# Designs tried in a protein design chat: VHH binders against Putative pumilio homolog 16 (APUM16). Part 22

Target 1, 332 residues: Putative pumilio homolog 16 (APUM16), of Arabidopsis thaliana (Mouse-ear cress) (q9fie9)
Amino acid sequence: MANNNSFSMSTMFNTIQEILNEEPLTVPSPPSRGGYSLFHIRKAEMDIQRIFNFMTGSEDLKDDISVLDTGTLMWMASLMTSDCDYFMVITTNKNGSKTLQKLMGMSDDMDVFFFEAIMRLFIHVMTDKYASYVTIQGMRVFQQDKRELMYDQILRYACFLAGDQYGCIALNEIITDLDDPYYRDQLLDIVANNALLLSNDAYGNFVVQHVLKLRDSRCTRNIADKLCGYCVELSFKKYGSYIVERLLEAGDVPMATVVLDLLACKTEMLIRLARSEYGNFVVCKALELTNEILTADLFYGLVNRLMPYRHLLHRSPRSKIATILDSMSVPN
Below, E stands for the ipSAE of ESMFold2; O stands for the ipSAE of OpenDDE; V2 stands for 0.75 times the mean of E and O plus 0.25 times the DockQ between their complexes.

## First folded at step 9 (VHH; framework vhh_7nfr_2)

Design x03 (from w02 with S50L; at its last look DockQ between E and O 0.02; V2 from the best seeds 0.00; counts 0 for: pae E 18.2 > 2, placed apart)
Fold by ESMFold2, look of step 9:
Structure x03 (fold): chain B 332 residues (1-332), chain A 124 residues (1-124)
Amino acid sequence: as target 1 above (332 residues)
Amino acid sequence: QVQLQESGGGLVQPGGSLRLSCAASGFTFSDYWMSWVRQAPGEGREWVSLISWGGDSTYYADSVKGRFTIARDNVKNTLYLLMDSLKSDDTAVYYCAARLYPGSYKHFYQYDYWGQGTQVTVSS
């Protein structure tokens, strides 16, 4: 009648108890019920604790990996991945993540254990500050068939990951490093096809911004197409305005898309946008970027709509809209 | 001003079914990803399910996958949880929660709005 603590600690202790009952990788006859040795329990608890201490210890202890024989490394890989709690405790630790990354790629047989643990826990791993680097390392070192399955999961959960504070960072690293056009193009297309939803998100906007900064012409055009007609709405919003500013900076076609959206709304709406908390920065950047000979029609389109309301536009002390308009006046 | 009001909880026998509703007001419901989160007495909160803005994407905790179905109606501003094959471990107060996008769905401090909860009890 052993009762454990109710959650994280009790789950880990229950898992340790389960492993103590399974014995090291041999094929023994099942023991009769109720016959487990106290010595056996203590040994397994010490083995797990030693692995935790080794994996999560300082970086200087990593040189001890080179001393371990392949049988010991295989045993460690099997045990640390045998339970979800073991794997997560190790991989969510800064040193544990770095140490595991060094073990990955050493043996295809060991990598099966790491791969299966990552796939079982994919969302939890990808949304953690340190564990997400374990998945990124797997995509660099695992066999092709495993990497393809991992990319399928990335594609499947891309929008969910993009909305996570750590998932968005990991996803952006994957996008930057992905060199297989088949998976890269699919991932970029998923981001572009969901650009409106992601652009309204506290973390997803960073993924859209990252993709725009890649200056991939097809992806940039796709994002501009998906956001066409929504740029004014987005510009009133904190995160949406960031995206519109990045779209303005992303090239001639996306810049034109934004400015044409601005020009398509009623003058009253454009003035409300120019006076708004976030939209004033969008209108200012649109003026600055279109102020050249090839886009003069867009520039003067904006100026002509804003000039009659110049005095209302002094509302924003950091905004340069009124200053830009004043600089175009001809003194007597 | 903002309100999330759960309803549909109650007593049910193991193996039974229950449908929870969460009525939303005071914010633009269709701009938010919605979650169900549960808490048994004396225990921490456990994430149950998540649904995207338009309802196209749904996610479930392993403990409820295949038994629970999350849905939403953006015309009625209502979130639903259909609970099937209920077990005693499902006994908890169930809350609906909202955020603009699914960040760390298990980090509950990141949700913008929470409901008051509705009690679900599974007992023979």
Scores: ipSAE 0.000, ipTM 0.135, lowest interface PAE 18.2, mean pLDDT 80
Fold by OpenDDE, look of step 9:
Structure x03 (fold): chain B 332 residues (1-332), chain A 124 residues (1-124)
Amino acid sequence: as target 1 above (332 residues)
Amino acid sequence: QVQLQESGGGLVQPGGSLRLSCAASGFTFSDYWMSWVRQAPGEGREWVSLISWGGDSTYYADSVKGRFTIARDNVKNTLYLLMDSLKSDDTAVYYCAARLYPGSYKHFYQYDYWGQGTQVTVSS
């Protein structure tokens, strides 16, 4: 009796919300602002509005970044990150985000400001359409120690981010960019462990799909294990069916897992699935793959269950299932 | 009350083997990643090994890779560390630690719960 601790998405979200409501991780106090007294940068050249205009201005202004001296850039970075609201206004702007991404990696000293701002506003930044790319860029260009801290946050909030409209996109990009097996594997483990929840989520399903596309054997197997017994239900859903199809294609073990679920369900359910809008593709793919790999037991198992209802399956528009079954009924 | 209790430490000769255990109580053991961390005299904490919720994934420090094996029994709420081919450099207090979320092995502040530790001494 596998205690399916069905951590309801609601409980996980609640726990995450509780964690989010917990006092922002005391981001280590920014290293003592070494003496770059914000004051020495000639106040005269750029005010807050000028900086905003510069950051959010047209692509033509981007070439101007190269003309700015290091001191000015540092000052700008300091000013932009001095206020969370101001930083958010810039980062959530499409052009502002792009400009920030260009500034990132220019100097380690400057990156400290951006890193601190990102860490303070981590969830807000990661769940924004444009601001999330700033974090992604940070993960590419920041020093290792800063990236590690960011990884910790990503891992901590992985499920939350996966369930967010923009967070899921950012998360997928991060997963793709990760070259450190230690962090990558942990993130994959989180996704796999929460595969059922995420597969049923409007945005989380994209993360599961993305991870399956990476064809990590360990992760794929783990996902298959977590989805065992739920493949039929998922196959009725648009995005769920995509996940199940990916599992079928992923190898022998994941394929078998899916097919066994199809074989274990009630006949009525199987026929319903085979005739459903999305499930028909799953069943068809299962038949095709089991036939191709000569897993005779699985293939004939499906065929035998479906064959008595062939007449119903013929009524379904564009059903390849009926065609496959007809090919089997021809007495040699 | 949350409790992690290490056991199995002791004196062993170089090349010998030990099995450490950590008994967990007061929290849902299966919901946590578990780690072993050690601290030698006069040295800082060193991460040794990490295991995922169900034990499907295991991670090891390079210094112990191939010699140590981390395992867990979620029914018994117990974490294990099998230590083979022990060296003098393995002498340390070994701590069991639990964390709800995975993360960097360098960031010990991410662990939620710690045991009191068990002494392992490797000496001829």
Scores: ipSAE 0.315, ipTM 0.722, lowest interface PAE 1.8, mean pLDDT 87
ESMFold2 (binder alone), look of step 9: mean pLDDT 86; pTM 0.881

Design x04 (from w02 with S50Q D62K; at its last look DockQ between E and O 0.54; V2 from the best seeds 0.00; counts 0 for: pae E 22.4 > 2, SAP .674 > .668)
Fold by OpenDDE, look of step 9:
Structure x04 (fold): chain B 332 residues (1-332), chain A 124 residues (1-124)
Amino acid sequence: as target 1 above (332 residues)
Amino acid sequence: QVQLQESGGGLVQPGGSLRLSCAASGFTFSDYWMSWVRQAPGEGREWVSQISWGGDSTYYAKSVKGRFTIARDNVKNTLYLLMDSLKSDDTAVYYCAARLYPGSYKHFYQYDYWGQGTQVTVSS
């Protein structure tokens, strides 16, 4: 009796909430503001509102960034990141986010301000439609040490982000951009380990689908293992069926895993699946692939189970399943 | 009480082999990524190896890759490190460490639990 301690999404969310309620990691005190004398920054009388207008203004103003001196840019960066609310207002703005992304990478000194702000507001930034792109840009242009710290946060909150409407998008972009195998593999491991949970989630399923598209053999196998025994259930669902289809296409081992689940379920369930809105595609694909790869045992297993009910399957207007079965019944 | 107890260390000649064990108690062992970290005299901590929850994924430092093998038994709540082809440079105190979430091998502060360590000495 393998105590499948189904880590309930609720426990993960509770743990994440507990972690979120844990005192923000004391972001190391910003390095002592070396004396860049605030005085030289005084000349550009840019008030908070001016900066906001500049940052959130039309794309035409973006060309003006190139005209600003380094001191002014540094001052702006400092001011924008000095207050969390102010930073969030800018980053959550579509244009503001874009402008920030352009500023990032211009100077290592400036990047420190952006990095610190992102880290303080990491979850808030990553779960916002536009602000998440600022983090993504940081992962591209920041120094290695800062990126590593950001990776740590991403790994820590990966499941949470995957289940978020915008977090899942950001996470997928990050996964795609990752060039370090150590961090990439860890992230893939987290996704694979939580594949069942994520596959059943409204947004998490997109992460699973995305990861499967990467065609990482190790990760795909791990996902298949975690979804073993659940493929039929998932196939009844819209996004679940997509995941199962991807598994069927991923190779022999994942295909076999799915097909074995189809063969192991009750006949009534299999027929129901074959006639269902989304499951019919899964069953059809399973038949097609098993026939093509000459896995005779798996193919005929499916055919034998479905054949007695071919009359029911013919009533399904869009099902190719009946056609496949009919082709098998013709005595050569 | 959470406890990680290392064992299996000792004196070995160059080219020899050792097997380290880490017995875990007081927490759900299978919910944690496990690592071996070593510290040579006068040197900083060095990450050696990491293993995922079920053992499906293993990671190694370049310095030990091909020589060391990390494994775990979740039924016995035990972490293992098989060390082959030992070198003098492998001399260190070896620590078992646990973390709930994976992360950078450079950030030792992310580990939740640490053992007391076991001494490995490679000397002719």
Scores: ipSAE 0.330, ipTM 0.733, lowest interface PAE 2.0, mean pLDDT 87
Fold by ESMFold2, look of step 9:
Structure x04 (fold): chain B 332 residues (1-332), chain A 124 residues (1-124)
Amino acid sequence: as target 1 above (332 residues)
Amino acid sequence: QVQLQESGGGLVQPGGSLRLSCAASGFTFSDYWMSWVRQAPGEGREWVSQISWGGDSTYYAKSVKGRFTIARDNVKNTLYLLMDSLKSDDTAVYYCAARLYPGSYKHFYQYDYWGQGTQVTVSS
């Protein structure tokens, strides 16, 4: 039956099962072949084609769902989730994803089919541009017992999802939507505890940035603590420098953590950072934010380390630091 | 051979304090999330508190938040529960439990190891 689909999911099934450490999925058996079986197999193939056309059709046909009775909708839900290929073709289609999201939450009995399909294909669904919206919708509309199981999977695979192009987007949506404090706190703590790894990642840095934008004081402190001692290294890097700049802006404690890291490194390293492609922006931001009465010790700590090298900083094409230092050469 | 051994239970008056300990052996303690779970007479198990691998994240049931403090010492392989402002409703057998991954505190089947429990009784 797998050979008939044109889209072979067999290799993907094996990979997903290994990742999830779950038993292989069983594919539903075709109807009996007793003389009438070919007709029933052909009917199922035609019915799937009708379902594909309906689910993936124009966005303007969304109102057609309201004219279908519950029995028809239940039959559709059962058939479209009966095969992993059917489900994935529908959910990875933009219109199919949108239509499925409209069906979700209409009936708890129908939602069982959608939930089970999502869970057996969790990683593939969560890392797809459109199918991930189906999981997000389930977390919004399913009954609490189903949502709790989905949170368990999110927590289990959070770092993997954060490192994926579409998984990071889906994870950020889930973080925004979380309304259960126990799961929310655990998810935020997983992000914070892995902040160094994620901050260096092409996609994971967006998750750290998103979490910092929530302005959750506990999570922000945890991130700052985990990055303490690494801010200089991060500031040499494209993605790491974004995170360090966000920490500088996140409040007095995160700002002080970053500035103390800058002050703790050797002067030669601080100058190299100040002249670097990304680090110069971090040093400049640190000077700007500490240039006030309450943080004067931090500000002059930086100025005193940088001032002897003012002429080298002037030769840098990114030398806003030099203009700040020049303004300090004239006593007020 | 894995062992989790609770101690520090006993009889206290309402408003009193106790410190429970759970000594771990036979596995790498620092690789596990640790929890306290309690069971009152005639009741099902109730999750109480959870702490991350390194101890930097702590979680509490609503019924104990603000009164109980969970802590761990990964050098001594010991889990702690500091219980303050105890009430009669806190009377239960308290178990420590270990799991590799964070997850729903309600899913007790996901805990790999359980202790024998220690009795806490809060009585006037």
Scores: ipSAE 0.000, ipTM 0.121, lowest interface PAE 22.4, mean pLDDT 80
ESMFold2 (binder alone), look of step 9: mean pLDDT 86; pTM 0.880

Design x05 (from w02 with G54S Y105W; at its last look DockQ between E and O 0.01; V2 from the best seeds 0.00; counts 0 for: pae E 22.7 > 2, placed apart)
Fold by ESMFold2, look of step 9:
Structure x05 (fold): chain B 332 residues (1-332), chain A 124 residues (1-124)
Amino acid sequence: as target 1 above (332 residues)
Amino acid sequence: QVQLQESGGGLVQPGGSLRLSCAASGFTFSDYWMSWVRQAPGEGREWVSSISWSGDSTYYADSVKGRFTIARDNVKNTLYLLMDSLKSDDTAVYYCAARLYPGSWKHFYQYDYWGQGTQVTVSS
């Protein structure tokens, strides 16, 4: 109550109440064309413009929206969701997205309007910078039956969303926030089963990286299995090398999968990888992590392939591989 | 030019209380979700609490529920953390952070702005 400027919100509140108190002109039904039809079109455009201004205005002016009655809010929800263009203009606006998120969850009846608009426009909403967070909010506050239908759509379009610059961000938020194991495990499985395609995608690689950060051992093992045979190719690439490094760190089985891929390639290719801009970090980490008794065969497999060429590794960029190999030739 | 400036940290006895403040400038404070994140020496960052842009919704880590209270004043552009019943485990640098959208509070890479931190030490 204190420190709020309710007078400024009262001005906006009066504007909304003026929209609500305007009655349609009570005239005989117009023909299919004529003055009455044009009049109704213009009035609806004026009403939606007032709603646009309210929804997209400053957050300071909207802190008091909870004082509006349910009928006012229902009317706003029905009109702003009545046309796909109206909904998209509001939800793709920074303030419009935030305001809509505040309205969601206030009433199950009002949420029906928001849910139907989101589902009608699902791909357009999920691939937008601001509108995608409206969907994320709906998954947190809608009734369970609506949330289940939304999860079904997420599962269906997961790979498409992962390949979009904003869709990948939204998908990562959903993956993190999803606590229902039935839907969470299915979504993780879709990412893992498509890990090669996604790891080579400009945006999908961020989804693979995100899933690996969750440290779900089953999902990580599945990703390693799907990337088996491709770890060298990926390690030449900026984001591919990061994914391979995360697999090396993830446990004995994913680590072994990566190292066996490295050992399976020709020695010339392994040396090229070890000298490369991104691959040198993968080879170095593989050496560091396999230097244990239970992984000694993998460690010495790498050392035996690299040691004869250590002179080439000394001339490489800032790399620790040559230092590791030199330490093995120095007596205690 | 964006700044988040924490204050109110210090030394306190176990069971004591502190009030942290974070003064914001250079951005529209009332558009942002705000969080407190702490980092103990030699450990990773730990999310503590978050508050919606309006202040209507608050969220707490299990380790601090019932002891800490997050609040904001959108007139003064200031975020607060009221800490009661402090324990030695609460010793850390406390950061305020701002993000435009809600989501997983533990996704630290999605925060747009970070403060410099204020030290809270609970000893003896």
Scores: ipSAE 0.000, ipTM 0.096, lowest interface PAE 22.7, mean pLDDT 80
Fold by OpenDDE, look of step 9:
Structure x05 (fold): chain B 332 residues (1-332), chain A 124 residues (1-124)
Amino acid sequence: as target 1 above (332 residues)
Amino acid sequence: QVQLQESGGGLVQPGGSLRLSCAASGFTFSDYWMSWVRQAPGEGREWVSSISWSGDSTYYADSVKGRFTIARDNVKNTLYLLMDSLKSDDTAVYYCAARLYPGSWKHFYQYDYWGQGTQVTVSS
């Protein structure tokens, strides 16, 4: 009785909430900027609005970045990152995000400000439609030590990000861009280890699909292992069926894993699956692939189970399954 | 109480082999990545090896790759390090460490639990 300690999504969410409730690492408060005179505050306010307008303005204005001196850019970076709310307003703006991405990598000194802001607001930034690209850009242009710290955060929150509407997109981009095998492999391990959970999630499934497309043999195998026994259930679902199809196509071992699940389930369930909206594609692909690779035992296993019910399968619109079965019934 | 207890260290000649064990208690062992970290006298901590939750993935420092093998038994709550072809440079205190999530191997502050360490001395 293998105690499948199903890490309930609730425990992961609770752990993530506990982690989120852990007091953000007190990034040392920027030195208390002394008593900016009211005039300085107004000037600062005016400057804040100007900077905002500049950052969120049309792409045509962005050519002006090249005209700005290093001191001005540094000042702008400092000001934009001095307040978390202000930074978020800029980064969550489509144009603001793009402008920030252009500024990033221009100077190591300036990148420190952006890095710190991203790290303070890491989850907020990563789960935003436009702000997440700022982090992605940071992962491309920042110094190695900063990227490593960001990787740590990504790994820590990988499952959470995978389950987020925008986080999953960002995560997929990061996975694709990763050039360090250690970090890449670790991230793949996290995805694989949580493959069942993520496959059943509205957004997490995209991460699993993406990872399978990378055709990493180790990761694919691990995913297959974690989904073993669940392929039939997943195949009834739209995105689940895509995952299962990808597994079938991934190689002999993942294919066998899926087919064995199909063979192990109750006949009624298999027929239901074969007639279902999404499952019919899975069953069809399984038949096609097992026939092609000459895995006779698996192919005939499926055929033998399905053949008695071919009349039901003929009633299913657009089903190729019946056609495959009919081709087998003709005595050569 | 969380406890990691290393054992198996000792004196060995160059080219010899040792097997380290780390017994874990007080936490769900299978929920953690496990690692070996070593520290030579006068040197900083060095990551040696890590193993994933189920043991399906293993990672090694270049300095020990091909010589060391990390393994785990989640039923026995035990981490292992098989060390073959030992060199003088392998002399160090070896620590067992646990973390919930993977990350940079050099970021030791991210590890949740540490053992007390076991001494490995490689000398002729």
Scores: ipSAE 0.443, ipTM 0.783, lowest interface PAE 1.6, mean pLDDT 87
ESMFold2 (binder alone), look of step 9: mean pLDDT 90; pTM 0.920

## First folded at step 11 (VHH)

Design y01 (from x01 with G54N G55S; framework vhh_7nfr_2; at its last look DockQ between E and O 0.02; V2 from the best seeds 0.00; counts 0 for: pae E 8.7 > 2, placed apart)
Fold by ESMFold2, look of step 11:
Structure y01 (fold): chain B 332 residues (1-332), chain A 124 residues (1-124)
Amino acid sequence: as target 1 above (332 residues)
Amino acid sequence: QVQLQESGGGLVQPGGSLRLSCAASGFTFSDYWMHWVRQAPGEGREWVSSINWNSDSTYYADSVKGRFTIARDNVKNTLYLLMDSLKSDDTAVYYCAARLYPGSYKHFYQYDYWGQGTQVTVSS
């Protein structure tokens, strides 16, 4: 979360602290029929304070949501979404997020308030640990016309969200839940088309890994194509090496793409990769997966490059590469 | 101080030939893949050709295949592009570029070093 957001979290917290630090007012006696203490909130500032306390309070005390009448729920939805700061304080709170998720989907009219607030604050909501789940819940329970508008925003900001510590988690959840092939395929294409950028990113790599786990053949092939020529560079890096290993496992074409990249570099660079912290696992997996009769040319391409240097590879005690090469010391 | 300096550009008639050179210094030239990339007026950069460190693999864009020849001299630390049968579509600024890893020769232009470019103009 950078401090260069259009909405300052420090300003929001100061405002809420002022509201929450007011002395409590005496609450009028509840009516003899059909009333809860919540129904006695009359002043705007007292009403907001009571709604904050209700929404952000212990989950144990919220079983009465299901017994509240629609008019009371509509009033609450209108008030909590009336101010961007109030909405964000509620939704960035763990209990506030959970409570709001319970309210969503109960009424289409009430959902209009939540939808409009989410869309107004979309980036702020999607990059927050707890508030992002409010958007995910909306994608599950809102009417189709609202969900389509939310998909359009997801597509527009996909790469930005993928690069955020919480945005990447939310994006992966949306990718998992997205059943509509039209939006799902577009989102997968955006991830694949940006695979090099995302694979080099501290958070974006998890999005690339997630879409590879879906085992969508078209998406996987597109990712392999975009990473062609970069597999050696990626294999030196903690997260890049994970991506390359997943490509090796993903099918014959992605595997060949990776192995041909390895064979395309200077032998000294391949040996440096094979001895490196992360690259040794890539080279080892490439050897293991190409050690088949149908891929023998790739296998022996790697072996012939590595074998003259096997003594250097023994200096890497966690690596199985030297063991594999030693098994090749005698005729087959 | 890494330096890639192109030379050999100029004005030539259609069907003519030019030889571009790129002198390299400040890095171990023989460890790098070398590339030619061009940029026509008002357009984005277009990959032209690539050669690996020992010249045993050369690659060409379809638009120049059979007309252009890439070569390198690791003793002189110099990259070459021999351009034959030049067309007006070949008019561009030509850049040499270097990359330590095998580079994408058709997808991405993430090169480690770039030259300043030399102008090639093909006009009757």
Scores: ipSAE 0.012, ipTM 0.417, lowest interface PAE 8.7, mean pLDDT 82
Fold by OpenDDE, look of step 11:
Structure y01 (fold): chain B 332 residues (1-332), chain A 124 residues (1-124)
Amino acid sequence: as target 1 above (332 residues)
Amino acid sequence: QVQLQESGGGLVQPGGSLRLSCAASGFTFSDYWMHWVRQAPGEGREWVSSINWNSDSTYYADSVKGRFTIARDNVKNTLYLLMDSLKSDDTAVYYCAARLYPGSYKHFYQYDYWGQGTQVTVSS
């Protein structure tokens, strides 16, 4: 009884939920306002507002960054990152995010503040529409040691991020930007290992598609292996069909994997797929590609299975499949 | 009990070759990335090489690239390091390490299991 301790996505989700349920690190309550004169509080508040306005202001104000001295920038960075909520307000703002991205990489000392803030709020930042770009920028401009720590977090939460509306985008960008094979391969492996789950997810499918577009042979093969036996089912689905089409296009081995699934399914299912909204494209592509790549056995296998039902396929207004089949029936 | 046991270390002349082995037990070896890490006298730990769970990917430090080959046998639960063209700078204790979760190869604190190490000395 091989205890396939399959890294149950459920465990990951549970862990993530646990992490998410971990009470926000009580930002140490700002030191009890007790000793700061009303004046100091007001000044601090004014400064906070000024910084906010600066960061979230129009692009025209961004030219002003170049005129700020290093000390001022450091102070700003320190203040922006001193409070998690404040940082999030800035980073989740479209302009604020952009401004932060511009500030990042200006100095290593300043980057420490941003890095720490990102790390503290990693999931929150990565799953936000605009804040995630701050992390992406960090992965580009931060010192290697910081990037490595960020990579660890990315790897840790890769599946979670893949299933998030904005996280998936960020993850794809990060994967694209990665030049270190060690980290890149690990991410690809995570995606491949979870390909079935991700392919069935509303956002995860984009990650799988993206990875397939990278044309990494190892990863593609691994994805094909994981999706073996599921290609027909996936092909009935909108995003699943895209993934299967990408597999068909990815090379001989992935193509064969898909086609073999098509050939292995019940005839009724294959015909249903061929007539389905999304599956018809998959079947059509399979026919087209197998015809081109001298894989005659796969091609004729499909043709032979589909040919008896040609009449049904003709009823589908956009059925290229029928056209292909008709071309085969003409006795030279 | 989890065990990693290194072997194959010894004294070798510059330009020589050694084969290190690491026998793993007490955990599902095939689920882990495996690593070689070395530590020279008076120096910190240095990552040497890594191999993924199915051996389709191998990674090397620049200092050993082209000279060292990492391999694994999941049936035998054994990790290997073939070391060719050895240099004096390769003198170190070599440790086998295992890691279940992905992460930086430089973050040694994330490694789950460590061997006791085997001494490699390259000297004329």
Scores: ipSAE 0.578, ipTM 0.839, lowest interface PAE 1.1, mean pLDDT 88
ESMFold2 (binder alone), look of step 11: mean pLDDT 88; pTM 0.897

